VH-VL binders against Coenzyme F420 hydrogenase subunit delta (frhD). Designs and how they scored, part 5

Target 1, 183 residues: Coenzyme F420 hydrogenase subunit delta (frhD), of Methanocaldococcus jannaschii (q60339)
Amino acid sequence: MNETMKAEIESQDDELFDLTPSYLKKEIMVLACGNILFADDGFSVHVIEKLNKILTDKEKQKIALVDAGAGAPQQVLTLIDENSKTKKIIVVDVIDWGIKPGEIKIIEKDELPNPKYHRLDSHDWPLAPLLREVAEKYNIEVKVVGCQAKYISEPDVYIGLSEEVEKAVDKAVEIILRELRGD

## First folded at step 4 (VH-VL; framework fv_ifabotuzumab)

Design b22 (from I4 with light chain N92Y)
Fold by ESMFold2-Fast, scan of step 4:
Structure b22 (fold): chain C 183 residues (1-183), chain A 121 residues (1-121), chain B 107 residues (1-107)
Amino acid sequence: as target 1 above (183 residues)
Amino acid sequence: QVQLVQSGAEVKKPGASVKVSCKASGYTFTGYYMNWVRQAPGQGLEWMGDINPNSGGTNYDEKFQGRVTMTRDTSISTAYMELSRLRSDDTAVYYCARGYYRFWSGYMDVWGQGTTVTVSS
Amino acid sequence: DIQMTQSPSFLSASVGDRVTITCRASQGISSYLAWYQQKPEKAPKRLIYAASSLQSGVPSRFSGSGSGTEFTLTISSLQPEDFATYYCQQYYSYPYTFGQGTKLEIK
């Protein structure tokens, strides 16, 4: 996301011109993927907005809430390197897994596609295999919190979630908070 | 509504190049990977590669590397697959197929109608 | 590359029969497997994705199961329009690979 990256890079706490995005300086990243303009595709935006209101200032020192939008989460992940502080990534997105609308599915790291067996000279990974590669290369925990969509209005603008997906927002928030805080 | 419409049949001589187009409609073109799959007469399906229309980044099966080029034009929601130095065994029906939606949806849910490419002297 | 092997390569059946087609991956692919139906002179049509998820608009007589290396496509109560070639395909790792196909013919 260009706006998120710009805001993070412009955040300077010392005088040495550290250009590393602030979300890479935190131990945990919650990565929201989606577009609020396309009905249920806005699921992750609603989740991250609720998390932002619930998390304390102390928790936000360790937890980055990143709104990556629909097309740029790969760009966020591509910036992770050996100097990043990231130890855990929680991805929040709408999914199509053929389950009931509004049902939450947790995808663990070992369920993600594995790109390391590729025999290609040029590549650009979809988010799922990129997430797997980044997690394994840098020893990062990963979980995907996905919600089955009922209605995605793309390409038409429709602001608002279906009833089933709206109910799933609070469930996702609860799951993520348990993951962040530990039971 | 969601459609992939491909260019028409081509007849080429060995050594020539062919460029097949795939015009998308009914969805956000840049949100989905686009795959190219071919099928020789009487044979099975063979994946050639995919392109991310948002970035222009590509992934090619190694057997086609050096001869295949995948591109797109986002202003007209069209993907292209160009295969050069054609051989008789490149005779096949070439398909475009829509890939991952937002990275989590199932693979190749919508297919173009196919473009027959015949390579003969 | 991950090799996908289907069995049988050919089967004959009658309308109303229950048929099963098996697909085996040479390596674990989790649930990243799709099933396609192809009729003569037509593009393939996706039936199943994520190993067991039924594509919208596909009749409920089609079902998929399995994970890891062993997968099955089942057609309960075969219909005349189901005589076609069926392909499995892994999308777990590049390059994406298809099974050799199973041709389903009327007995």
Scores: ipSAE 0.566, ipTM 0.818, lowest interface PAE 2.4, mean pLDDT 86

Design b23 (from I4 with light chain N92K)
Fold by ESMFold2-Fast, scan of step 4:
Parts: structure tokens; C-alpha cells; sequence
Structure b23 (fold): chain C 183 residues (1-183), chain A 121 residues (1-121), chain B 107 residues (1-107)
């Protein structure tokens, strides 16, 4: 076998064993949390859907849009390690902060719970302290774009956002685009 | 709507174990953390730990490490707190309280009615 | 651990009075603070969360304020049903901790 053929085979072997999720190979992650089945809890799904239509194919080479649903945001974050390409995480979620429904609250890294006060023997961390731990351990910039919910229908299925939260979708998209594009 | 109903009062001997249950209804059980908080007679509130009902993962206060075990059964939307090697100073009312799963579990908006545990010889 | 200290431990007041209870955290907790009311032999009931947000169904005479390390719970125009023990709680970091409580008694 000649050198060129050998190099091709070795390259294919490396590619075969690279099972890393694509979102960990990109510099920026937009992480959507929530469930479309429960009224305003679907806020982040609508945001990520609009971003998917606006972002160019070139931008999507560096920006991962991840719909983690209600149960998997922590799982996504725990896959981040020293080999991940992630440099920035923008978390999108509905919040209950007692502010006006549809109002956007930006939570910066320093406002998140300090992982220094969480024990190493913790078997499961809520999203906020885990996000801060990941940010500090791997030198990742993090920001939470939260929207105040008006109505969450759980356990009843209700497809659709309240009027106030529906208007907040476009505001969140604008805020996130400015974070992604530097404007 | 949202309700947490706990098991009845228990009387135990020192050295025994007690297992308290907390049955949830009116919401998606796996979407919220469950906290356990106790209160000795005439004293204040003390956080013991929490469990994520979706994963089964737990976090315990160091004071209870090695003696407390928190579990859940998703088929019946019930959380359990077992405390072993009981001492007289474990006499208290034990509460379960729902937390907000996504950001912080200590957002305790709904509480069970409490379970009285008496440890006496 | 983050230590929560309430003041006063005991407070005597009359119906119609304005009552203020304070809570101090040993470290900065931003607005990750809740206030609870507990009546004898009952479970605690949350009144305030995020330092200043009123829990649904709680009368507007209750209000919370503060951020960082200093927090207050205010009851304007005290009512007979408000005589209870009040607790603050930080939920910024594990382990979650409560203040020692403030017992509000009728004069």
C-alpha cells in the first residue's frame, strides 16, 4: 500500500472513533430549556426555532443550537470537558423571578450560585450551580437569557405562549443575536 | 392542585431506622427537586438534602452524610427519606418540600404537612 | 456554610402596627432569599421569594426588600392571623440554610 492510501485509512479510523456530539465541537452553544407542551414553558423552543431560521450556514459552523428539553440541560453540560471547543454558553429558559410577565432577565455568571459552597460528593446539581462550575472550570463565558412566565399549564397539555411571553420571543432573539454577532 | 402528602407519625428506638414517604400530585413529579427539611420540637428549620426525581441523584448536608438516604419511585410519584442509626436528638417533624429543578432546588414553594418522628427508649 | 441571622428573635406587637424583621447573610447571596411563615403545628408557608417577590395568594401587606447580605420582611397594618414565627432562607448555595426564626406575639 502506498503512503497516500495509508494516510486515508488512518484518517477514516480517527473519524470513525470520534463520537463527540457536534455541539461540543463548536465555539458557542445556545442551550434551550423547557417543554412546548406546557404553555409558557415552551418559550426557549420558540426562541431556538427562530434563531435556526435567521442564522446562516456559516454561523452554524461555530454556533450550536441545542434543544435540551426539560430533563437534559444538566446532561448536556456534564459532557463538557477539556477537549470540548465550547467558549460561550447562552442558556435560554423561562423563569419565575416575580417580575412582569414577558420581561427578560439576563443572569450573568457572577449572579449564579457559587460552586465553592457545593460539596464534591454531590450526585446531582441544579442547572445554575452546574453552569457556574462548568464556566469556571473550563473558562467558558456564560449568560442566562430568562423570560418571566405568566402561565405554565403542567400537568395539562397546552400548546402556545401567553401574549406577553410570545412578544418576549423576539426580544430574546434580538438579545442573543447581539451576543453572537458582537453588536 | 399541587399537593404533597406525607406518611404518618413514627416512634422508634435509638439505633433503628425510619423511612418517611412524600406522595406528590398535581404536577410533573420528575420536573422538580424534592427537599427534606426537619424541625426539632421548639427549634428552627434544618435542611437535610434534596433529590432529583428524574435522575435519582442526591445532595446531603454533611451533618447527615452516611445516615440519610433519599430515594424515589416515579411510578407512584413518591419520594422517600430514610434516616438510620437514630439518636434521641433526631426527634423532629420531617417535611418534604418541592424545589425548582432547572436552576435551584432550594426554591421551596410547596410543602408537605410533616411527619413526626419520635426517638425514645 | 452561609449563616443566616435574624433580628429580633422575639417581637411583641399590636393589630394595626407596622412590623419589620431583618435577616443577615454571612456572605453575599444576591436575591436568593425566601421568607416563610409558620403557625403552631403547621408546615411553613412561603411568603416571599427572590428577596422581594410576593407569593401568589399572600396578602399585599407583606413585602420583602434587600439584596446581598441585608434583607427585611415588612408587615404593614398587622392582622390577628399574622401572629406566627417567621424564617428567612438562602437558596443560593448548598447547604441551604435558614435563620433561627422570629416569633411574633400579640401584646
Amino acid sequence: as target 1 above (183 residues)
Amino acid sequence: QVQLVQSGAEVKKPGASVKVSCKASGYTFTGYYMNWVRQAPGQGLEWMGDINPNSGGTNYDEKFQGRVTMTRDTSISTAYMELSRLRSDDTAVYYCARGYYRFWSGYMDVWGQGTTVTVSS
Amino acid sequence: DIQMTQSPSFLSASVGDRVTITCRASQGISSYLAWYQQKPEKAPKRLIYAASSLQSGVPSRFSGSGSGTEFTLTISSLQPEDFATYYCQQYKSYPYTFGQGTKLEIK
Scores: ipSAE 0.415, ipTM 0.779, lowest interface PAE 3.2, mean pLDDT 86

Design b24 (from I4 with light chain Y94W)
Fold by ESMFold2-Fast, scan of step 4:
Structure b24 (fold): chain C 183 residues (1-183), chain A 121 residues (1-121), chain B 107 residues (1-107)
Amino acid sequence: as target 1 above (183 residues)
Amino acid sequence: QVQLVQSGAEVKKPGASVKVSCKASGYTFTGYYMNWVRQAPGQGLEWMGDINPNSGGTNYDEKFQGRVTMTRDTSISTAYMELSRLRSDDTAVYYCARGYYRFWSGYMDVWGQGTTVTVSS
Amino acid sequence: DIQMTQSPSFLSASVGDRVTITCRASQGISSYLAWYQQKPEKAPKRLIYAASSLQSGVPSRFSGSGSGTEFTLTISSLQPEDFATYYCQQYNSWPYTFGQGTKLEIK
């Protein structure tokens, strides 16, 4: 390659827009899973909306609030690579663990399903083992803040949380703020 | 409300293939993995694999890899399990069971009624 | 593969008895364990998931406990309809594996 072509390639690369999603440039990701249209499945959306109002602009430089919806958490996780700045992921979701509706359960990284024997060449990982695989591969701290659902209306549209789950929103916000800021 | 309905009993010769269907109703078919589990006469339960109906991606137990194919048709909310090169020890009841969904810990909460497959000469 | 070992393989009991079935995993599986009941000629029915969570519609006499590698299914006061085969299953790691089953029969 001649000197002029080399310089043009370098100049072109410098002028290209940085298309990396902003949430991959921050140290902490709060990943909201679920859909506001499906009753209690909207829990995480309410949590992330409250966090958005509470966190300062300075904190938001290091903390990404990501509304991934019901079908996109895997897509967000698969974009994480060695160039990502992510050091910690806090996942917010509804769970079914047979505890009381509205009760919060924290799932630590080591409690997530073991990815070791999952197909490494597959793009079709379930969310929980994918989260653990990404966390172990890229040395990311993970915590899941789960709320026991009472009613998920999917596929039917029903806007609104059950009373028990609605009351859990502030508790989840408090737990996450403690996790983000320290106890 | 949530229901899985399987195809009827099959009698096959050794070397043939069998394809069992599992029709889902009462929930979003693409939201849950679908498992296939078999049980030979007088024996325990054996997991064969699962499929993600949204993507079509599959996970097979090594024992069945090369002989099993799991597919789905989202237009009719139906999952399929095809087992080829049948042997007499493939004689079993084959079940589909609703699988994993995000962080819901309720795995295989709904089962099909089972499909008896008999392999005999 | 994670091996699931159930004990006992056979259990004779009377109506009203407290029955305990144990399941041991060869590796840690956290709380990713389910218990199933299977009656003759019927599909399995899930009783317990996440090691200790009772399936909706299952009688409260059934309970599960344990985490990691040692798990227990308990029936506090056995009823006639409870005579069946019981299976544990880990869903922590592929391939998902079942215990060999415990046949609970009337004494």
Scores: ipSAE 0.450, ipTM 0.773, lowest interface PAE 2.8, mean pLDDT 86

Design b25 (from I4 with light chain Y96W)
Fold by ESMFold2-Fast, scan of step 4:
Structure b25 (fold): chain C 183 residues (1-183), chain A 121 residues (1-121), chain B 107 residues (1-107)
Amino acid sequence: as target 1 above (183 residues)
Amino acid sequence: QVQLVQSGAEVKKPGASVKVSCKASGYTFTGYYMNWVRQAPGQGLEWMGDINPNSGGTNYDEKFQGRVTMTRDTSISTAYMELSRLRSDDTAVYYCARGYYRFWSGYMDVWGQGTTVTVSS
Amino acid sequence: DIQMTQSPSFLSASVGDRVTITCRASQGISSYLAWYQQKPEKAPKRLIYAASSLQSGVPSRFSGSGSGTEFTLTISSLQPEDFATYYCQQYNSYPWTFGQGTKLEIK
């Protein structure tokens, strides 16, 4: 085995012992927030399911689709550190913004709440200020793709989106694909 | 129906501690931050802090740091706010209020009825 | 901390009047502002969130506007039940802060 092959094998062996989640090894993270059990709160899960079917294998090498559920988006964000490859985060979530049900609102990084305290070791911050703090600390681009909910069934289980929010899934997918592909 | 029900009025002496409870119903308790806000007689609203009932993690206003402790018991969907080393100027109505953790922070859509705490010498 | 200043602190008005209350933030808070109404001996009730979004069940005579540092709550035609104290609150940066309140009383 020549020196080049030995170096390659050693690099691969190191990677086999790297327990870093795969989504932190990719340049772009699409972070889905919500619970499919609670009606419109499942919006983001439907969005990433469609993206998973549309994205090419090559794109998936650089784009992580992360289903963070209702309670784990903060945990995902707090795992980001200086060794992470993440350069861009697209968050997908339902919102209550007083706009028409099913309407999409894009929130840019500079529109996110700016936290006074720099506590990246905490999973306890509301998602929006934590997202901004992480993005600013690690020089990550951020976009939030939010959909106005019509009905969130919490605490009752209700599987399925309202008609307006279901129609918004394809619109969100289209917006995200343009963002991912530089359109 | 979403409701927050607080414990009853308390009268305390300076130097004592008070612990106010806030029982939540009609929603998933662990899915929403719980805020604590107080109001002295004839004065405005003052945010004290919040707690994430899922993790137990807290954020306190610097003014109350070292005197306030916020906790929760998920088995009974109840949040607690304990204020120690009470002074006369801690006389106030104490409110709990539901926040959101996903893109809705501190906007407090549902409030408890309030708990009057009187600190008298 | 972000300072929230309301103007006026006290306002006297008559039923049917158009009432405007202003709230200023000491630094930019985007649209992360809520308005609350508080009646004597009662908990505050949220009227507006995200600067301009009307809370479900709140009468349409209430409206909010503004972004950044200047915000306004408007009551287009004052009703008897609207006499109360109004508070703005920023939720852009910890700690959350409230304005000092505007007491709206019968003229």
Scores: ipSAE 0.612, ipTM 0.825, lowest interface PAE 2.2, mean pLDDT 87

Design b3 (from I4 with heavy chain D50Y N59K)
Fold by ESMFold2-Fast, scan of step 4:
Structure b3 (fold): chain C 183 residues (1-183), chain A 121 residues (1-121), chain B 107 residues (1-107)
Amino acid sequence: as target 1 above (183 residues)
Amino acid sequence: QVQLVQSGAEVKKPGASVKVSCKASGYTFTGYYMNWVRQAPGQGLEWMGYINPNSGGTKYDEKFQGRVTMTRDTSISTAYMELSRLRSDDTAVYYCARGYYRFWSGYMDVWGQGTTVTVSS
Amino acid sequence: DIQMTQSPSFLSASVGDRVTITCRASQGISSYLAWYQQKPEKAPKRLIYAASSLQSGVPSRFSGSGSGTEFTLTISSLQPEDFATYYCQQYNSYPYTFGQGTKLEIK
């Protein structure tokens, strides 16, 4: 999938309507982090593409699939405020947790770094403590679906997942569908 | 190979400023946060703050607020830490360390070799 | 600030010994704890992250355990190259804080 098509799938162009992105008007956000150009870092892109094909149009009215890439998930989270309709965020990403490559780890909200020592001079957050800060401030459920990476090719371009991580894509889709639907 | 290479040792008088550099190679410089940690002779490690090389955004420990400035130059993959109004108790080895990248790398996995800063009259 | 306290501060041991170093956080930090090894005049080297995850390239005799407020670093069979200072570090909350260090010396 190309960049223009991905952007159009994830939200309506906010510049054409109002400045509030459509994904902030939905109850559930699935936030994909990563870059398809860097081997296993593309894990979340494959997950979100499969979810896009499985979810019905009716479900997509309540569920936003957001491809944030490698550099922009913090920007997405900082747009959330009390007027946003977001009640649940599911983050999809590769992790380095020292578990077996391709194993899925679920990180719950209370396992995220504690944001309570945030100070005035910091306008730039790492993703994990920002996610917890936003979730606590706006009473949003949060869950991270992480896959242990084997090979990240950055800075070199390498299209394709390792065997172990590729097998994890369907497992992650199943876990996320259970979170969205209830099996 | 991921490497962080720091500038050489500095000797400064009290009241002066010092600017330490940290040149990154072997990874995408803008994809990882850069932390600064110092260690006084015979003492433990003390976190000073970080910079996001992509945005230029910074977070400092309150103890250093008003004296420290962290910057970067993305064209040469180099981070800088400037400490002003130096005191004798700023004598330390200063380290840069590659930081958090989302959920996949944890914090401070690669460190520079250190820069010794001596503040004496 | 979250205070990190290591025990013991000094430890004497012999090659082949099982060594355990403890780290206590003044507040809950989940599993956001790393362990570092530092040799004289060298930069710290990360051994463990996420409390129990072994850094790639680090010998399997090193292991970490714990969650919340109490953590341990274990060296199952001490080798000559393991004599060093060990630090725990929490990365749950700003400012990131380190323990005072445990210096491991030859008996």
Scores: ipSAE 0.224, ipTM 0.698, lowest interface PAE 3.5, mean pLDDT 85

Design b4 (from I4 with heavy chain D50W N59Y)
Fold by ESMFold2-Fast, scan of step 4:
Structure b4 (fold): chain C 183 residues (1-183), chain A 121 residues (1-121), chain B 107 residues (1-107)
Amino acid sequence: as target 1 above (183 residues)
Amino acid sequence: QVQLVQSGAEVKKPGASVKVSCKASGYTFTGYYMNWVRQAPGQGLEWMGWINPNSGGTYYDEKFQGRVTMTRDTSISTAYMELSRLRSDDTAVYYCARGYYRFWSGYMDVWGQGTTVTVSS
Amino acid sequence: DIQMTQSPSFLSASVGDRVTITCRASQGISSYLAWYQQKPEKAPKRLIYAASSLQSGVPSRFSGSGSGTEFTLTISSLQPEDFATYYCQQYNSYPYTFGQGTKLEIK
């Protein structure tokens, strides 16, 4: 099983038999980026785990929760094509935006880098310009829910969030739920 | 401590090739893009391209396309920039610089000390 | 390519002065702009990223502002170690491009 197939959190049976990842068959994708082994880089893993417990089975029919890890977000995005059902992507990640640790920043599509590529292999692009390219090419709404990191332990293993980032997990969950439910 | 350490100065004849190395330490080498930037004597900074150390994928500024090759060796956390068919106007200090790919900003935060390449007859 | 133009190209100032360097992009780059300081025979050091975010360890007398196409770097009270060449750089689109540089000299 490749890392892209493993990244999806699903409440129903695997759809591997038809060879199309289930997250491409749903209208909304919540894409968690990060690695739980590297302190605050684990922020998105905690967020997506809480969303998985809160969302109903009915909601999960239209919302895919994808734990893409540190290296797989680009691979997830490059599988989107004209046959995908994706209409909205919410990316959850730590950011370095020069704001207070634990502060949440929403990055809108127009704030993402605007790629003017000739012919690049898309899996080699950095995440931010790749997200914008995919969103514009396939007419997908995008938002990034970012949390300012305080401490990223890479390359050393350290499991656990800083106090400020730990406090931000529930706030991010609330923001994402409002975005998903309109409440 | 995060640092990038580059190979030493080189003197080359026109038409030759030069290969500059950049050894990374203090972070996960495959987690960040590596940029290459050069600076001719008394001139400004010129971006050459980047390599993704995880995939080996590259992007080159069109000015260097066909003459530049960026590679890496993940076993020793080292990036390489090879420039072929050298001309006198390739005389410059060549820098490697680490770039974030996932922190929603593409700035270059850590730079190597530079490698002086002199192309003379 | 996005052209980055700095003004002025040369600036003479005295210790204690407030100095401002401007950077203009030929196209909108949102906040994807960094400022670097370079001293003779040294590698550039990043001062500012995301147009206004101060790099850790950089003195608070340095500040950045702007978005879209017009950006400024301000040094509120110039110190002897601040005499250097300053470069802006856009990282909104490829290829990444730098301004031509502003050389800050002692008056």
Scores: ipSAE 0.358, ipTM 0.754, lowest interface PAE 2.8, mean pLDDT 86

Design b5 (from I4 with heavy chain G31R)
Fold by ESMFold2-Fast, scan of step 4:
Structure b5 (fold): chain C 183 residues (1-183), chain A 121 residues (1-121), chain B 107 residues (1-107)
Amino acid sequence: as target 1 above (183 residues)
Amino acid sequence: QVQLVQSGAEVKKPGASVKVSCKASGYTFTRYYMNWVRQAPGQGLEWMGDINPNSGGTNYDEKFQGRVTMTRDTSISTAYMELSRLRSDDTAVYYCARGYYRFWSGYMDVWGQGTTVTVSS
Amino acid sequence: DIQMTQSPSFLSASVGDRVTITCRASQGISSYLAWYQQKPEKAPKRLIYAASSLQSGVPSRFSGSGSGTEFTLTISSLQPEDFATYYCQQYNSYPYTFGQGTKLEIK
């Protein structure tokens, strides 16, 4: 047991030695869940690119814009713990609800699958029940801003949005800015 | 066109294991969950579990936990469901079904043709 | 587990009839419900998802409604190819569960 070394370690600034990803140190997370390689599946990437140009430096101190791609949204959510500063998550993604291409669907927290009814204990849940579980466990506000896709090019690479979905990018940006700014 | 093609019929003795395959084509295999659903003769549909082909992570119905193993081989876009310690009441048609990626794994839009597994002594 | 109960289990009808099948969830599942059609010795075919969204390529005579715990599948004018077994399925919570099925037979 080395008491001198222990005292020196305990005097260190926790923030200086904290390896937590920067997006978990901010109060609000905008989480983009698409893949730009597959036409309309890139919707969320275009949304956060526009938000990045519009948000002020002061706003970016409290708002993280996270491009999680197709496989990483679950990984981002599983990193949230008691030490994270996250109080609000806005998920941006394409959805299939059988509505008109380019139509925006807002899903509120209580419309997400309720994890308390799950009989399986798993860390590899789909995004929707995982998002609900994390939100309830850590008292985080959550909202999904979804867009009905017209064309998803997979397995073929196609960079670019359909006309309807491209128009939806501006609508989503407006909705998210109102959510972030209260206007 | 999106297609799921399953392996052929199997006849097994009680206590044996069976491994059913499901080969995917026409989409990016790792972006969609794969569900396994079975149906005993003259009975309804029963969900067994799902797998995320990207991570290999699985979710099983507790009824099958300890006897079922779901795996995948991303190099050939194929999912597998292995059921061990077979009983005569495991006689069923076994289906794979694609789940919508990211939000809803149980959003089963495309189904395989089914694999008949008969367990008899 | 969320139990799904269909009513009726068996239904006899004639071509041209309007038929209605109901599905009840033992707990609230919002709109996370699908309807499937299954013909003898064939895989199930999805007809409806998100409770009311018509699957691409499915005839408009099929419609779904409901939310929470009570759901309905309606066929507005029954055709010969519609005689099959129909299943509802919740995908709100693990484990995913199906109704017991409704067998639609020619009267």
Scores: ipSAE 0.661, ipTM 0.841, lowest interface PAE 1.9, mean pLDDT 87

Design b7 (from I4 with heavy chain G31Y)
Fold by ESMFold2-Fast, scan of step 4:
Structure b7 (fold): chain C 183 residues (1-183), chain A 121 residues (1-121), chain B 107 residues (1-107)
Amino acid sequence: as target 1 above (183 residues)
Amino acid sequence: QVQLVQSGAEVKKPGASVKVSCKASGYTFTYYYMNWVRQAPGQGLEWMGDINPNSGGTNYDEKFQGRVTMTRDTSISTAYMELSRLRSDDTAVYYCARGYYRFWSGYMDVWGQGTTVTVSS
Amino acid sequence: DIQMTQSPSFLSASVGDRVTITCRASQGISSYLAWYQQKPEKAPKRLIYAASSLQSGVPSRFSGSGSGTEFTLTISSLQPEDFATYYCQQYNSYPYTFGQGTKLEIK
């Protein structure tokens, strides 16, 4: 658990008999997927750490920075319900889209799998179709800010981004800030 | 090296059940869904279902619902597919295949070698 | 269920030919389509995922294109080892479904 996620969990404990995570009480969620232990899989962690330093306390009242880790980011999405304040989700992740390493690709909501064509009563879906299901059900805007990975070391520990992906961190931060601030 | 190794061939009588195993190595077992796909002799590929090894949650094709059970044992990185009330038309090669993981891994990039299941009286 | 239809079901070609196999989905699946090669008595091998992304280690003569409902697999210059059965598969919607297969034979 990183500092951003720990702080969000601790803030929910400050409310009398309300155990809802604080990130579900904010209008915008930046959901970082990945793990710093696995080379380029650490991309989103570096992005969210820079955003944490740039965003003001006032902005953080409306924007939640969530480190969802590598193994089960969909667990964060399954907690969203009709009482959640979430209106926009920006997912930050490495991708394999067949583009140049370090290149940023924006995946829009309409490019995600469409849940209306599912033909079975399933409640354990991969991240992409779950993200779209939650967005459609609760009228949430979604956007994925993805960076083409060069090297992911999983399951072996290797701390550090490839040169190409390291250079993409600031570009992703810039893109996300424009999404958050409208500039 | 990422590898999926399946259990050996099985011969079963109609009405019996079969349980096929798929042992994973070379990656974090709980990060990737595990799919099961079968192929009858001379026929095409048929998706049966998948399991999330982290949660144990499953998704089954309606055709197999009620007869198929997918499980896993995270301590030995092994997935299982059990098919009950076998019929002669369940004769097929059964494959496990590593599934969907976020946006950086495509679908079914690594496959097991296959397990032949023959159902005959 | 989303039906996947391949065309043709059978194709005869010569080494050096450009070969195109088409796959149609009964519903929109965005780019969530994979192509597999299967040789006799072997497990399928993924060639293409996300409609156009080439699997690492697969020769560059293989390419995928398309989105939504119409997809193609192209082999730009057919080699002897390419004679096999090819399958498309959608992974957009449960249940995941395969095309019926295209058997590529030497002329």
Scores: ipSAE 0.700, ipTM 0.854, lowest interface PAE 1.6, mean pLDDT 88

